VHH binders against EKC/KEOPS complex subunit cgi121 (cgi121). Designs and how they scored, part 65

Target 1, 174 residues: EKC/KEOPS complex subunit cgi121 (cgi121), of Schizosaccharomyces pombe (q9p7j3)
Amino acid sequence: MILPLFPETQVHVFVYENVSNCAAIHEQLISQNPIYDYAFLDAATILYKKQVYSAIIRALEDRRDEQMKTKTIHSEVILSLSPKTEISSAFRQFSMTKKSKNIVVVKIDSKLTEEEEFERLDKLVEGNRVEFSDEELQKLIDFKVLKKNYKLDPSTLENPLASILSSIALRGYS
Below, E stands for the ipSAE of ESMFold2; O stands for the ipSAE of OpenDDE; V2 stands for 0.75 times the mean of E and O plus 0.25 times the DockQ between their complexes.

## First folded at step 7 (VHH)

Design pc9 (from pb28 with S30L S31A G56S A59L; framework vhh_7n9e_1; at its last look DockQ between E and O 0.86; V2 from the best seeds 0.00; counts 0 for: SAP .675 > .668)
Fold by ESMFold2, look of step 7:
Structure pc9 (fold): chain B 174 residues (1-174), chain A 123 residues (1-123)
Amino acid sequence: as target 1 above (174 residues)
Amino acid sequence: DVQLVESGGGLVQAGGSLRLSCAASGFTFLAYAMYWGRQAPGKGREWVSGITWRGSSTLYASSVKGRFTISRDNAKNTLYLQMNNLKPEDTALYYCAAGLFPYSTDEADYDYWGQGTQVTVSS
């Protein structure tokens, strides 16, 4: 995805399935190890590329406008996925946990090409990289979790994209 | 019932100014990025400008940068295009569009379009 609004900001998104070391990664995140400076999302919560890019764009806009609520741009992406303003709820709902099996990993402000960033990330994640695509994300989503996180009813579950994108856009303004 | 209704077009001499409005209804305006496009006689559609849902980021086609200003009033559900220093090549049907994805220059990502308002710039 081209980000014309933020032309000097490189963004990479990676998807891993069957990750065996989420507990180890989680320990590094709570210790604030700078090598792990990514947003680690549970893939069970992500259905669309547009869902992730919408959260990224909102986080970058909030950073530029000095409206960030969290300490880092990567944690701000996690908050931006949420329909609600509570930081703890957003992390509980969207972050990778020690029990996660599949993850989506976001790097913002990368100075590296996608392949170079992948080479760095691949040393950290014990799992199988798959394409960041709606086709692959659909295989990893948990629709029960999606319904809960975005309060979807049966009619919106048929076409949830609009509800999801509206939630990301309107958090704090509705 | 979604509607995007443009107004403010007309005939103007080169160097003049016009202000276009796009009144929106039937959807949650604040959730949408908004856009202006134009179509000149005998040419394809051209993306002109876009603005994010809260108005904090704007982009312009190189052909209009510095002369046109996009803005939105979210309390009035209205999008604007202030067009200054108009040139004959700005003659076109101008239309607004809305997209729920926060920003794209790809019209396939837009959800709603207006019918357009004609702007004619005489030399």
Scores: ipSAE 0.633, ipTM 0.842, lowest interface PAE 1.5, mean pLDDT 91
Fold by OpenDDE, look of step 7:
Order: C-alpha cells, then structure tokens, then sequence
Structure pc9 (fold): chain B 174 residues (1-174), chain A 123 residues (1-123)
C-alpha cells in the first residue's frame, strides 16, 4: 500500500489471530533480530484501521521532519498509537507481549509486494491471517484495555474513534 | 458550538490571486486535519487540498497543484488557501472542512463544514 502523503513509502499491515508463538517473537524483538523488523502490535488494543494508519502517518511525518522520539520507524508507530509521550508506556500499552494471542503487524518501507511481504512474515508468525478491517479488528479488541489506553468514558465509548484519533494527534501537545 | 467560517473570496481576473481563510472555533483545531473543497455551478463537490494536524503534510488535486498552497496556523485556529494564477474554471464556492483522520479525500470522513466563500474568476 502506498499512502498518498508518502508516495515513496510502501506500507503493509497484517492481522493474525490465534498466534501460538508470540513469546518467541517477543524474544526476537528483544534481541533486535533484523528479520523481525516490523511493528508488532497487540490486536487487543486496536479497534480501527484508521487508528493504525493515523499512527503510521504521524510516525512518518515525525521521521520526515526529523522529530522521531524512538530509534526506528516501527517503534515510532507504536509510540504514535499512544496518547502518552513516554516510550515505555506506549510499548506497554500497544506492543505485542509474550501473552498476546492476536496481533497486528505493520511494515514500513517495504520493498516487496503485499503478497511477498506476507510470505516472509508468515514464516515468522504461527497463526491465522485475517483481513485488516474494522470488522475483524472488532472481534479481537479488548474494550477494557482500549478504555484504559485512551481513557475512554461512557460518553466517548459510544463512538471511540474520535477520542482515539484525537489522542493520537494531540500526543505531546496536551 | 463548532464553526468554520470562510473568507477572502471575491471577483478576480484570470491570472490573479486570492487568499482564502477559514476561521475555526468550538473544537480542538490541532486534532483535526483540514481540507478545502469547492463546488462549481452545476457541478458536484470537488476536493481541492488537504493538510494534516501539524501542517507537516499537504496534498492537492491535480487541477490546482502548483497554483494553490494550503497552510494552517494552529495558534490562530485558521486554515488558509493561497490561490495563484487563477483560471475561470476555478470559479466555485470554496468551503473548508475538518476531519480527525489525518488525511482523507472522502467527505464521509469529515466532521465539520464551513458555509463557503464565493470565488469568481473572470476571463
């Protein structure tokens, strides 16, 4: 996928459910294995495609403007999901953990087609790929976690998209 | 109450310039991507330009690229559209819009709309 705002940057997003090897993936991430150069998100924290894309766009803008707070574009995506400025908090909130079951995987600066990227990623993730859609994300979300991450209240829970996107946009400005 | 109020429109000769402004109030301006659209007589709404939250990224319709410049002043809650080398086909009601998603050409993603300001370019 090419974002109109960043025509030179190819982005791919994949969703996996029932992943059995999250712990193994997590170890590889800790060891900074370059083969695992992705943003691995806990699907329990993601409700909308627009949430993910908003974070991606912010991360890409920050990179372009030389304002990244993290070391890699993928870590910046994770940070960009969070309403908090603290990197550690963002990772605790949104990053895949050893206990994760469902994940969203983001690849920035891909040189491959979506299918080719999927074939590579499929060797790393032991789970079932599902469509990257609001419908599928809705099946995987943990609303308790979502409410906590974005401090949603009963009034905003009816339509959490606005609150989520606002939080992403306003990180560091509130 | 949310308001988007456009200004700066008027009559101008072909090749001339105008600068439109959109004053926003009643919502957190910085949280929204901003857009310009236009509607010519007898035609549907047309997306013109968009700018992301912090003004870091801009996009333009092919018909106005190189001639129009979108910008924003978040401290003033104001969106701008500098229109240079105007053409008769640029004649339209120009309106601003706001949306939370950082970029969309789909008006369904817009949350707030202005009433518009008339731009007329004579031959």
Amino acid sequence: as target 1 above (174 residues)
Amino acid sequence: DVQLVESGGGLVQAGGSLRLSCAASGFTFLAYAMYWGRQAPGKGREWVSGITWRGSSTLYASSVKGRFTISRDNAKNTLYLQMNNLKPEDTALYYCAAGLFPYSTDEADYDYWGQGTQVTVSS
Scores: ipSAE 0.895, ipTM 0.937, lowest interface PAE 0.5, mean pLDDT 95
ESMFold2 (binder alone), look of step 7: mean pLDDT 85; pTM 0.855

Design qf4 (from qe15 with S102W; framework vhh_6qgx_2; at its last look DockQ between E and O 0.82; V2 from the best seeds 0.00; counts 0 for: pae E 2.8 > 2)
Fold by ESMFold2, look of step 10:
Structure qf4 (fold): chain B 174 residues (1-174), chain A 123 residues (1-123)
Amino acid sequence: as target 1 above (174 residues)
Amino acid sequence: QVQLVESGGGLVQAGGSLRLSCAASGFTFSDYAMAWFRRAPGKEREFVAAITYSGDSTFYTDSVKGRFTISRDHAKNTVSLQMNSLRPEDTAVYYCAAGYSWDYWTPRAYDYWGQGTRVTVSA
C-alpha cells in the first residue's frame, strides 16, 4: 500500500500465526543478515491496524526530518511503537523474540507487489499467513502485555485506541 | 543492582597492546549484546566494537578492524577488548555497554554503561 503523506513509499504488512522458527529468524536479525530487513513484531503486542500504521508514519516522519534514532527504518518502526524513547525497551517490549508464536511483519520501501513480497517473506517464515485486520489481530493480542506496554488502566481499557495512538504520536514531546 | 566495571586501561607506546576487561553483574549476562565505545578528548562517544549475546557475531568500526578483537566469557560474565597495534588516535576513555537490540552502533540502544577506563597511546 501507499500512505498519502509518503506517496513514493510502498509499505506491506503481513501477519503470521503459529510461527515455528522465530528463534532462527531472531538469530538472523541479531547477525544483521540483510535478507531479513523487515520489522518483525510480536503480535501479542499489536491490537489494531492503526497501531502499526501510526508507528510506520512516525518512523517515516522521523526519517524525512533526519531525526531517526536507530540505524534502519525497520528498527525505527519498532521504536515508534513505544511510548518511551529507549531503544532497548522498545525492542524488548514490541519486537519478535525467540519465544514468539505469532508475528506482524512490516516492509517499508518495498519495490515489489504485495504478492511478490509475500513470496520472499514466506521463504523466511514458517507459519500461517492470516489477514492484516483488527479481527485477526484481536485473536493474537495478549491484553496483559498491551496494558503493561501502554500503561492502560481500567478507565482506558474500554477504548484503548486513542490512548495508544497518542502515546505513539507524542513520544519525545511530553 | 546492575554494574559494569572496566579495567585494563593505561599508558602504552604506539604499536603496543592492551587488553581491556569488563566485569558484569546484576543482570543475565547471556541475554545481552555487549559493546565498547570510546570518547577521545573533546569528542563525543563513538562505537568501537560489539559482540552478540551468543558471541557468534562481532562488529567493529573501520578504524580498529583487524587490530581489535572483542570477546566474551559467559562463565565469568566478562567482555574483553584485545587492542593490538595501538595508535595515538586510539587514545580515549573506553566504555563497556550492554543492550538488548541489534542496533549495535547507537549509544542510545544500550541500557547499561560502565564508568570507563582511560587508554593513552603515546607516540
Scores: ipSAE 0.385, ipTM 0.728, lowest interface PAE 2.8, mean pLDDT 90
Fold by OpenDDE, look of step 7:
Structure qf4 (fold): chain B 174 residues (1-174), chain A 123 residues (1-123)
Amino acid sequence: as target 1 above (174 residues)
Amino acid sequence: QVQLVESGGGLVQAGGSLRLSCAASGFTFSDYAMAWFRRAPGKEREFVAAITYSGDSTFYTDSVKGRFTISRDHAKNTVSLQMNSLRPEDTAVYYCAAGYSWDYWTPRAYDYWGQGTRVTVSA
């Protein structure tokens, strides 16, 4: 996938459910195994495609403007999902954990086609790939976690997407 | 209350060794990666070394590879930095830090910081 404002940057997003080896993946992430150079997100924290895209775009904008707060673009994506400025908080809120069952995987700067990237990633993730869609994400979301992460209340729950996107966009501007 | 207390700094001649220690309290030590940073006079704070929460992996800045070794003791809630073959350019205040993420090289990734211990390496 190519984003219009970033035509030179190829992005791929994959969703897996019923992943059995999140703990093993997590160990590879913390050891910074380059084979696992992705943003692994807990699907329980993701409700919309636009949420993921918004975070990706923000991360890419930060990189473009040489204002990244993290070392890697994938970490920046994780940070960009959060309404908080603290990197640790963002990781706690949105990154895959050892206990995760469903995940969203983001690849930035891919040199491969979507299919090729999938084949590569599929060797790393032991789970079922599902469509990257709002419908599928909605099945995997934990609303308690979502509400907590974005401080959603009954008024903002009427349009959670707007609230989420605002939180992402306005991070650091409170 | 979270506290990181560094110790072990001092004056040493080039080629000498020091062992820094950091005692952590007030948070779940085993959940955090630990790191050492340093700030030399007139320079920005820079990454030195990090160790994962489990201690299974370590990371070093290039200039200290082969000379410095980071380790941690879960029983004592401590992280240590063994510094061998010290050089004048290693002169700095060394800080202990604790972070939850695996963005080990980024200062902002760390939630907690010590007050630092001064290391001076004479020529």
Scores: ipSAE 0.822, ipTM 0.898, lowest interface PAE 0.6, mean pLDDT 95
ESMFold2, look of step 7: ipSAE 0.354; ipTM 0.709
ESMFold2 (binder alone), look of step 7: mean pLDDT 86; pTM 0.875
ESMFold2 (binder alone), look of step 10: mean pLDDT 86; pTM 0.876
OpenDDE, look of step 10: ipSAE 0.809; ipTM 0.892

Design ye4 (from yd49 with A33S S56D G99A; framework vhh_7yz9_2; at its last look DockQ between E and O 0.01; V2 from the best seeds 0.00; counts 0 for: pae O 13.7 > 2, placed apart)
Fold by OpenDDE, look of step 7:
Structure ye4 (fold): chain B 174 residues (1-174), chain A 120 residues (1-120)
Amino acid sequence: as target 1 above (174 residues)
Amino acid sequence: QWQLVESGGGLVQAGGSLRLSCTASGFTFSRYSMGWYRQTAGNEREWVALITKGGDTTYADSVKGRFTISRDNAKNTVYLQMNSLKPEDTAVYYCTARAYSKYYPTEDYWGQGTPVTVSS
């Protein structure tokens, strides 16, 4: 996938359910294994495609403007999901953990087709790939976690997307 | 369209064994985890076993040590070897291709089921 505002950057997003090896993946991430050069998100924290895309765009903008707060574009995506500026908080809120069951995987700067990237990633993730869609994401979301992460209340729950996108866009501007 | 066909059910005495099979079609079998569930009349369908595409297995506590799930990607088939069967194992057994763990009971694709009856 090519983002209109970043035509030179190919992005792929994959969703996995019933992932059995998140702990193993997590260990590889801690070890900074380059094969695992992805953003691994806990699907329980993701409700919308636009949420993911907004975070990706924010990360890419940060990179473009040389304002990245993290070491990698993928970690910046994770940070960008959070309304908080603290990296540790963002990772606790949105990053895949050893206990995760469902994940969203983001690849930035891919040189492969979606199918090729999937084949590569499929070797790393032991789970079922599902469609990257709002319909599938809403099956995996933990609304308690979502509400907590974005401090949603009854007034903002009427349009969670707007609140989420605002949080992402305005991070650091409060 | 996705299709799952279970077989191998039947009547068996307590302590006996059965081997269930589920043949899949209409999707890339090797890309998906497969699972077995079971259901008795009047009760909700319960998770029994799951096998990932990589071969990792997990089981409900009630069947651990007795049941074994396996798969043959070349045959698009998932198996459930059931040993040391108990009367409480009596149920209709269903195969699923989008198998959730015990934490996620809703599944998208099911077979017709194969009945298993364990007599005392």
Scores: ipSAE 0.000, ipTM 0.208, lowest interface PAE 13.7, mean pLDDT 89
Fold by ESMFold2, look of step 7:
Structure ye4 (fold): chain B 174 residues (1-174), chain A 120 residues (1-120)
Amino acid sequence: as target 1 above (174 residues)
Amino acid sequence: QWQLVESGGGLVQAGGSLRLSCTASGFTFSRYSMGWYRQTAGNEREWVALITKGGDTTYADSVKGRFTISRDNAKNTVYLQMNSLKPEDTAVYYCTARAYSKYYPTEDYWGQGTPVTVSS
């Protein structure tokens, strides 16, 4: 996919359920293996497509403006999901862990078509690909985790989209 | 203070072999994944090979089957055996230790590089 604000930047997003090898993927991520150069997110933290796209846009804006806080664009996406600026908290809250069961995988600056990128990623992830859609994401979310990550009260949990997107867009402009 | 020192570069004819070495000091070598990158003038550094702290190896497609990365934790040294060398392998080769905090990647350690020239 091409985002209108970043026409030279190809982005792909994939969702996998029932992933059996998150521990092995995690080991490669902590080694910074370039074959695993994606953002691996825990799907339990992602409710909306717009949540992911907003984090991608925020990360790309920070790169454009030379304001990135993390080492790579993919690590910047993970930071950008967080309403706060603390890097360690963002990774603990949103990144795939060894215990994750379902994941969202983001590739930024891809030189491949979606199908070609999927073929590469599918060699790395032992799980079932599902559509990147609000319908599928809603099956994988943990609302207790979502509430904690975005400090949502009961009045906003029914329709939290605007609160979440505002947190992502306005981080650092308190 | 930490240090990574590469050695073993030089001039070699196409089809030949070289073995690069990188000796580490000033950090706990066995806890780091180690890598090799290479660079020609005016280009970004290109990844060549990675060996994890557990010994798993991974290679760029362009060198797979010709290059072998290995490590000797007792000597704090990572090696790159480069066989069947081609002129396109000409570059400055850099050793790196991949740094990662508990939760996120941090700045890596890098050597100063060792030049490799493959002629004819």
Scores: ipSAE 0.456, ipTM 0.800, lowest interface PAE 2.3, mean pLDDT 90
ESMFold2 (binder alone), look of step 7: mean pLDDT 86; pTM 0.873

Design ye7 (from yd49 with G54S G99S; framework vhh_7yz9_2; at its last look DockQ between E and O 0.04; V2 from the best seeds 0.00; counts 0 for: placed apart)
Fold by OpenDDE, look of step 7:
Structure ye7 (fold): chain B 174 residues (1-174), chain A 120 residues (1-120)
Amino acid sequence: as target 1 above (174 residues)
Amino acid sequence: QWQLVESGGGLVQAGGSLRLSCTASGFTFSRYAMGWYRQTAGNEREWVALITKSGSTTYADSVKGRFTISRDNAKNTVYLQMNSLKPEDTAVYYCTARSYSKYYPTEDYWGQGTPVTVSS
C-alpha cells in the first residue's frame, strides 16, 4: 500500500486473530530481533483503519520533519496512536503484550509486495489472518480499553473516530 | 570519534531550576537533530525535548511549559533549561544526536548522562 502523502513509502498492515505465540513474539521484540522489525499492536486497542493510518502518517511526518521521539519508525507508530507523549505509556496502551490474542501488525518501508511480506510475517505469527477492515477490527476491540486510552465519554462515544483522530493529530499540541 | 558530554546536573529543591548542557564533538553538529531524554532505574529511557536542525522544538507533556531546549551551533552545544522542577523529574538525563534517513535505520548518538535529583 502506498499513502498519497508519502508515495515513496510502502506500507503493509495485517490483522491476526487467535494468536497463540504473542509471548514468544514479545520476547523477540524485547531482544530487538531485526527479523521482527514491525509494529505489533494489540487489536483490542484498535477500532478503525483510519486510526492505524493516522498513526502511520503521524509517524512518517515525524520522521520527515526529523522529530521522531522514538528510535524506530515502528515504535513511532505505536507512540503516534497515543494521545500522550510518554513512550512507556503509549506502549502500555497500544503495543502487543504477552497476553494479547489478537494483533495488528504494521510494516513501514517494505521492499516486498503485500503477499511476500505476508509470507514472511506468517512464519513469525501463529494465528489466523483476517481482513484489515473496520468490520473485522470492531470484532476484536475492547471498548473499555478504547475508552480508557482516549478518555472517551458518552458525548464522544457516538463518533469515537473523530475523537481518536483528534487525539492522534493533536498529541503534543495541548 | 563521536562524543556527547552532558553537564549541569545535580541536586536541587522542588521548584528550583537547572540548566543542562551537552557539548558535541567529532561530527558536524549543525547537521543533526538534538534531544534530551531521561531515565530512571528499572525504566525505559523517555524523551523529554527535541530540537531540529532548523530550531523547531517539541516537548513531552510532562515538561511542557517548564523546560526549554535550545541549541548553539557555533558552540556545538544543546541546552535544557529546567524550571519549576518536581521530584518526578529526578532521573539521569541523556543528550542525543539523531541522524535521519528514509532508507536506513535511524542512528542515535548518546552521552553518558548527567544525574538530576529533585528533593521535596
Scores: ipSAE 0.544, ipTM 0.829, lowest interface PAE 0.8, mean pLDDT 93
Fold by ESMFold2, look of step 7:
Structure ye7 (fold): chain B 174 residues (1-174), chain A 120 residues (1-120)
Amino acid sequence: as target 1 above (174 residues)
Amino acid sequence: QWQLVESGGGLVQAGGSLRLSCTASGFTFSRYAMGWYRQTAGNEREWVALITKSGSTTYADSVKGRFTISRDNAKNTVYLQMNSLKPEDTAVYYCTARSYSKYYPTEDYWGQGTPVTVSS
């Protein structure tokens, strides 16, 4: 997929359910293994496609403006999901952990087609790929986690999209 | 401050072997994943191999089956055994310690590099 504001940047997003090897993936992430250069998100924290795209756009804007706070564009996506500016908090809240069961995986600056990227990723992730769609994401979300991460009250929890997107867009200005 | 000192580079004919060593000091070596990168003039560093703190190894496709990374935590040393060398393996080889805070990656440490030249 190509984002209108970043026409030269190819992005792929994958969703896996019932992942059995998150602990093994996590070991490779903390080792900074280049084969694992993706953003691995805990799907329990992601309700909308737009939530992920907004974080990707924010990360790309910060890279364009030389305002990135983290080491890679993929780690910047993880930071960008958070309404807070602290890197450690963003990773604790949104990143895949060794105990995660379902994940969203983002590749930015891909030189591969979606199917080629999937072929690589499928060798790394032991789980079932599902469609990246709001329908599938809502089956995997933990609403208690979502409420906590974005400080949603009961009135906004019915239609939280605008609040979530505002939090991502306004990070650092709240 | 971490110190990483590579050794073992040199000139070797195609088909030959070399063993690189990298000795670490300044922090607890056994807590870090270690890696090797290589670089030719005018190009970015290319990843070659990685060994996790638990001993799991991973290799770039271009060297898989020919190179072996290993570590000796008692000697604070990581090794790269390079067999069946090709002229395309000619580069300066750098070792690195992959630095990671509790939750996210931080600035890595790099050695000075050791040159390897493979003659045809």
Scores: ipSAE 0.560, ipTM 0.829, lowest interface PAE 1.7, mean pLDDT 90
ESMFold2 (binder alone), look of step 7: mean pLDDT 85; pTM 0.867

## First folded at step 9 (VHH)

Design pd11 (from pd1 with S56R; framework vhh_7n9e_1; at its last look DockQ between E and O 0.90; V2 from the best seeds 0.82)
Fold by ESMFold2-Fast, scan of step 9:
Structure pd11 (fold): chain B 174 residues (1-174), chain A 123 residues (1-123)
Amino acid sequence: as target 1 above (174 residues)
Amino acid sequence: DVQLVESGGGLVQAGGSLRLSCAASGFTFSAYAMYWGRQAPGKGREWVSGITWRGRSTLYASSVKGRFTISRDNAKNTLYLQMNNLKPEDTALYYCAAGLFPYSTDEADYDYWGQGTQVTVSS
């Protein structure tokens, strides 16, 4: 995807269900293996495409303006999903864990085409790739996790889009 | 409840300048990307400019780039469009719009929009 605000930046988002090797991937992320330089998100935390893209746009603004709080653009995307400024909290809330079953993977600044990134990720992730769409994301979300991460009440949980996107926009302000 | 109210339009000679304002109320202004669009007589709506939550990123239609400047003041819940070197073809109803997702030219992604303020540029 090309974002009109950042036309020079390649953005790819992939969704995998029924992933069997999350523990192995998690170990590679902890060891900072550069082959795994992606944002690996737990799909239980992602309800909308716009949620992911809003976090990406915020992270790209912070990188452009030399205001990143984390070491990589991918970790900045994870931070940007959180309504709070604490890095460790954001990773606990949104990153894949050893127990994750479904994941959303974000790649920024790929030197590869989308097809080539698909081929590469299919070698790293042991699961079924599905379309990055609101419809597919709604099958994988855990509403209890979403409610906790964005502090939703029953009223906002019925239509959470505004609360989620507002939280991403307002992180670190007011 | 929710309102977007544009002001600052009027009659101006070609080469002149106008500053439009859009006053927002009834929603958390700083959580929304803001947009200016316009509709010329006998034409459809045209996207003019967009600005992200804190004003750190802006985009302009090719027809206005270099002449118009979009800005916002989140403390005042107000969006601005500074219009310089106005041309007769800039004559249109100018409206502001708010959307939670930055940036979109698809009006289906806009959550709110105003009624507009008329700008007429004479040659």
Scores: ipSAE 0.736, ipTM 0.862, lowest interface PAE 1.0, mean pLDDT 91
Fold by OpenDDE, look of step 10:
Structure pd11 (fold): chain B 174 residues (1-174), chain A 123 residues (1-123)
Amino acid sequence: as target 1 above (174 residues)
Amino acid sequence: DVQLVESGGGLVQAGGSLRLSCAASGFTFSAYAMYWGRQAPGKGREWVSGITWRGRSTLYASSVKGRFTISRDNAKNTLYLQMNNLKPEDTALYYCAAGLFPYSTDEADYDYWGQGTQVTVSS
């Protein structure tokens, strides 16, 4: 898809459930294999599409303005999900781990169609693709993790989207 | 109590300029993307411009691009719209809106709305 704010940047987001090779993927990420040039998120930490797109937009703004805190646009997306400024914290909070079961995969600057990118990614991920939708994300979320990551309390849980988006927006910014 | 209060509207001749302001209160202004829209008599609402929460990105409707400039001062909780080279077709009630999503042209994503300020451009 194309974001109105960044018409020259194509973005794709995919969701996989029941992924059997997360450990293998994680090893490739650690080794910085260029074939795995994606943002691999733990689906347990993602509740809304707008959460992901908010992070993407923030990352793209930072890149455009030459103010990225991380080395790659994909790592910046991961950082941008976090209410914390520490990169290590952001990765612990939102990046997939070897124990992950379900993942959200983000591709920035894709030169392929969504279907073509999917075919490419499908060779790397051994799992079932599901729709990138709030409905599907809600099935995969771990609310314990979500509450921890964004410090949600009973009052903010009444409108988690607002709290999450505010957290993303206000990171390192007063 | 959330409020968005527009000001700066008025009567101006074609080719003239106006600067609109939108004063926000009752919510964390810096967490919201802000938008200007307008509604001319007998017409529907028209999106005019948007700016992200940090003010780093802006977008304009084709009809106002190059003439209008959206900006914000988060320290003052204020949104601005500089309107230059105004045309009679710019005559409308101008309203500001706020949304938590970084940017959307869909008004369904907006959370708060102002009452608007009238801009009238005479030929």
Scores: ipSAE 0.890, ipTM 0.934, lowest interface PAE 0.5, mean pLDDT 96
Fold by ESMFold2, look of step 10:
Structure pd11 (fold): chain B 174 residues (1-174), chain A 123 residues (1-123)
Amino acid sequence: as target 1 above (174 residues)
Amino acid sequence: DVQLVESGGGLVQAGGSLRLSCAASGFTFSAYAMYWGRQAPGKGREWVSGITWRGRSTLYASSVKGRFTISRDNAKNTLYLQMNNLKPEDTALYYCAAGLFPYSTDEADYDYWGQGTQVTVSS
């Protein structure tokens, strides 16, 4: 996918359920293995496609304007999901862990088609790919985690999109 | 109550300039991407321009690129459209809109709309 604001940047997003090897992937991320240069998110924290794309757009604006706080664009996406400015908090709240069961995987600056990128990613992830859609994300979300991550009130949990997108937009600016 | 109120429209000779304003209230302005659209008499709506939350990224329809400049002042909760080298084809009702998603040309993604300000360009 090409975002109109960033016409030279190809982005792919994949969703996997029932992932059996998150611990192995996590060790590769800690080791900074370049084959694993993706953003690996815990799907329990992701409810909307717009949530992911808003974080991507924010990370890309920050990279273009030399305002990134983290070492890679993929780690910057993880930070950009968070209402908090602290990098460690963002990773604790949104990143895949050894205990994760379902994941959302983001690739930025891909030189590959979606099919080609999937073929590479599928060698790394032992799980079932599902569509990147609000319908599939809603099956994988943990609303208790979502409420905690974005400090949502009970009535806001009924339709949290505005609160989530506002949090992504406002981090560090108010 | 959310309001978007446009102003600055009017009658102008071809080649002239106008500056439109859109005053926002009732929502957190800096959390929203902002847009200008227009509707010519008897025609459908046309997306004109968009600007992200803090004004760091802008996009323009090809028909206005190089002539129009979108900007925002988050301290004043105001969106602007500077229109230069106006043409009779620019005659339309100009309206602003707001959306939480940082960029979309799809009006289904917008949350709030203004009622518009008329711009009429004579030859």
Scores: ipSAE 0.692, ipTM 0.863, lowest interface PAE 1.4, mean pLDDT 92
ESMFold2 (binder alone), look of step 10: mean pLDDT 87; pTM 0.870

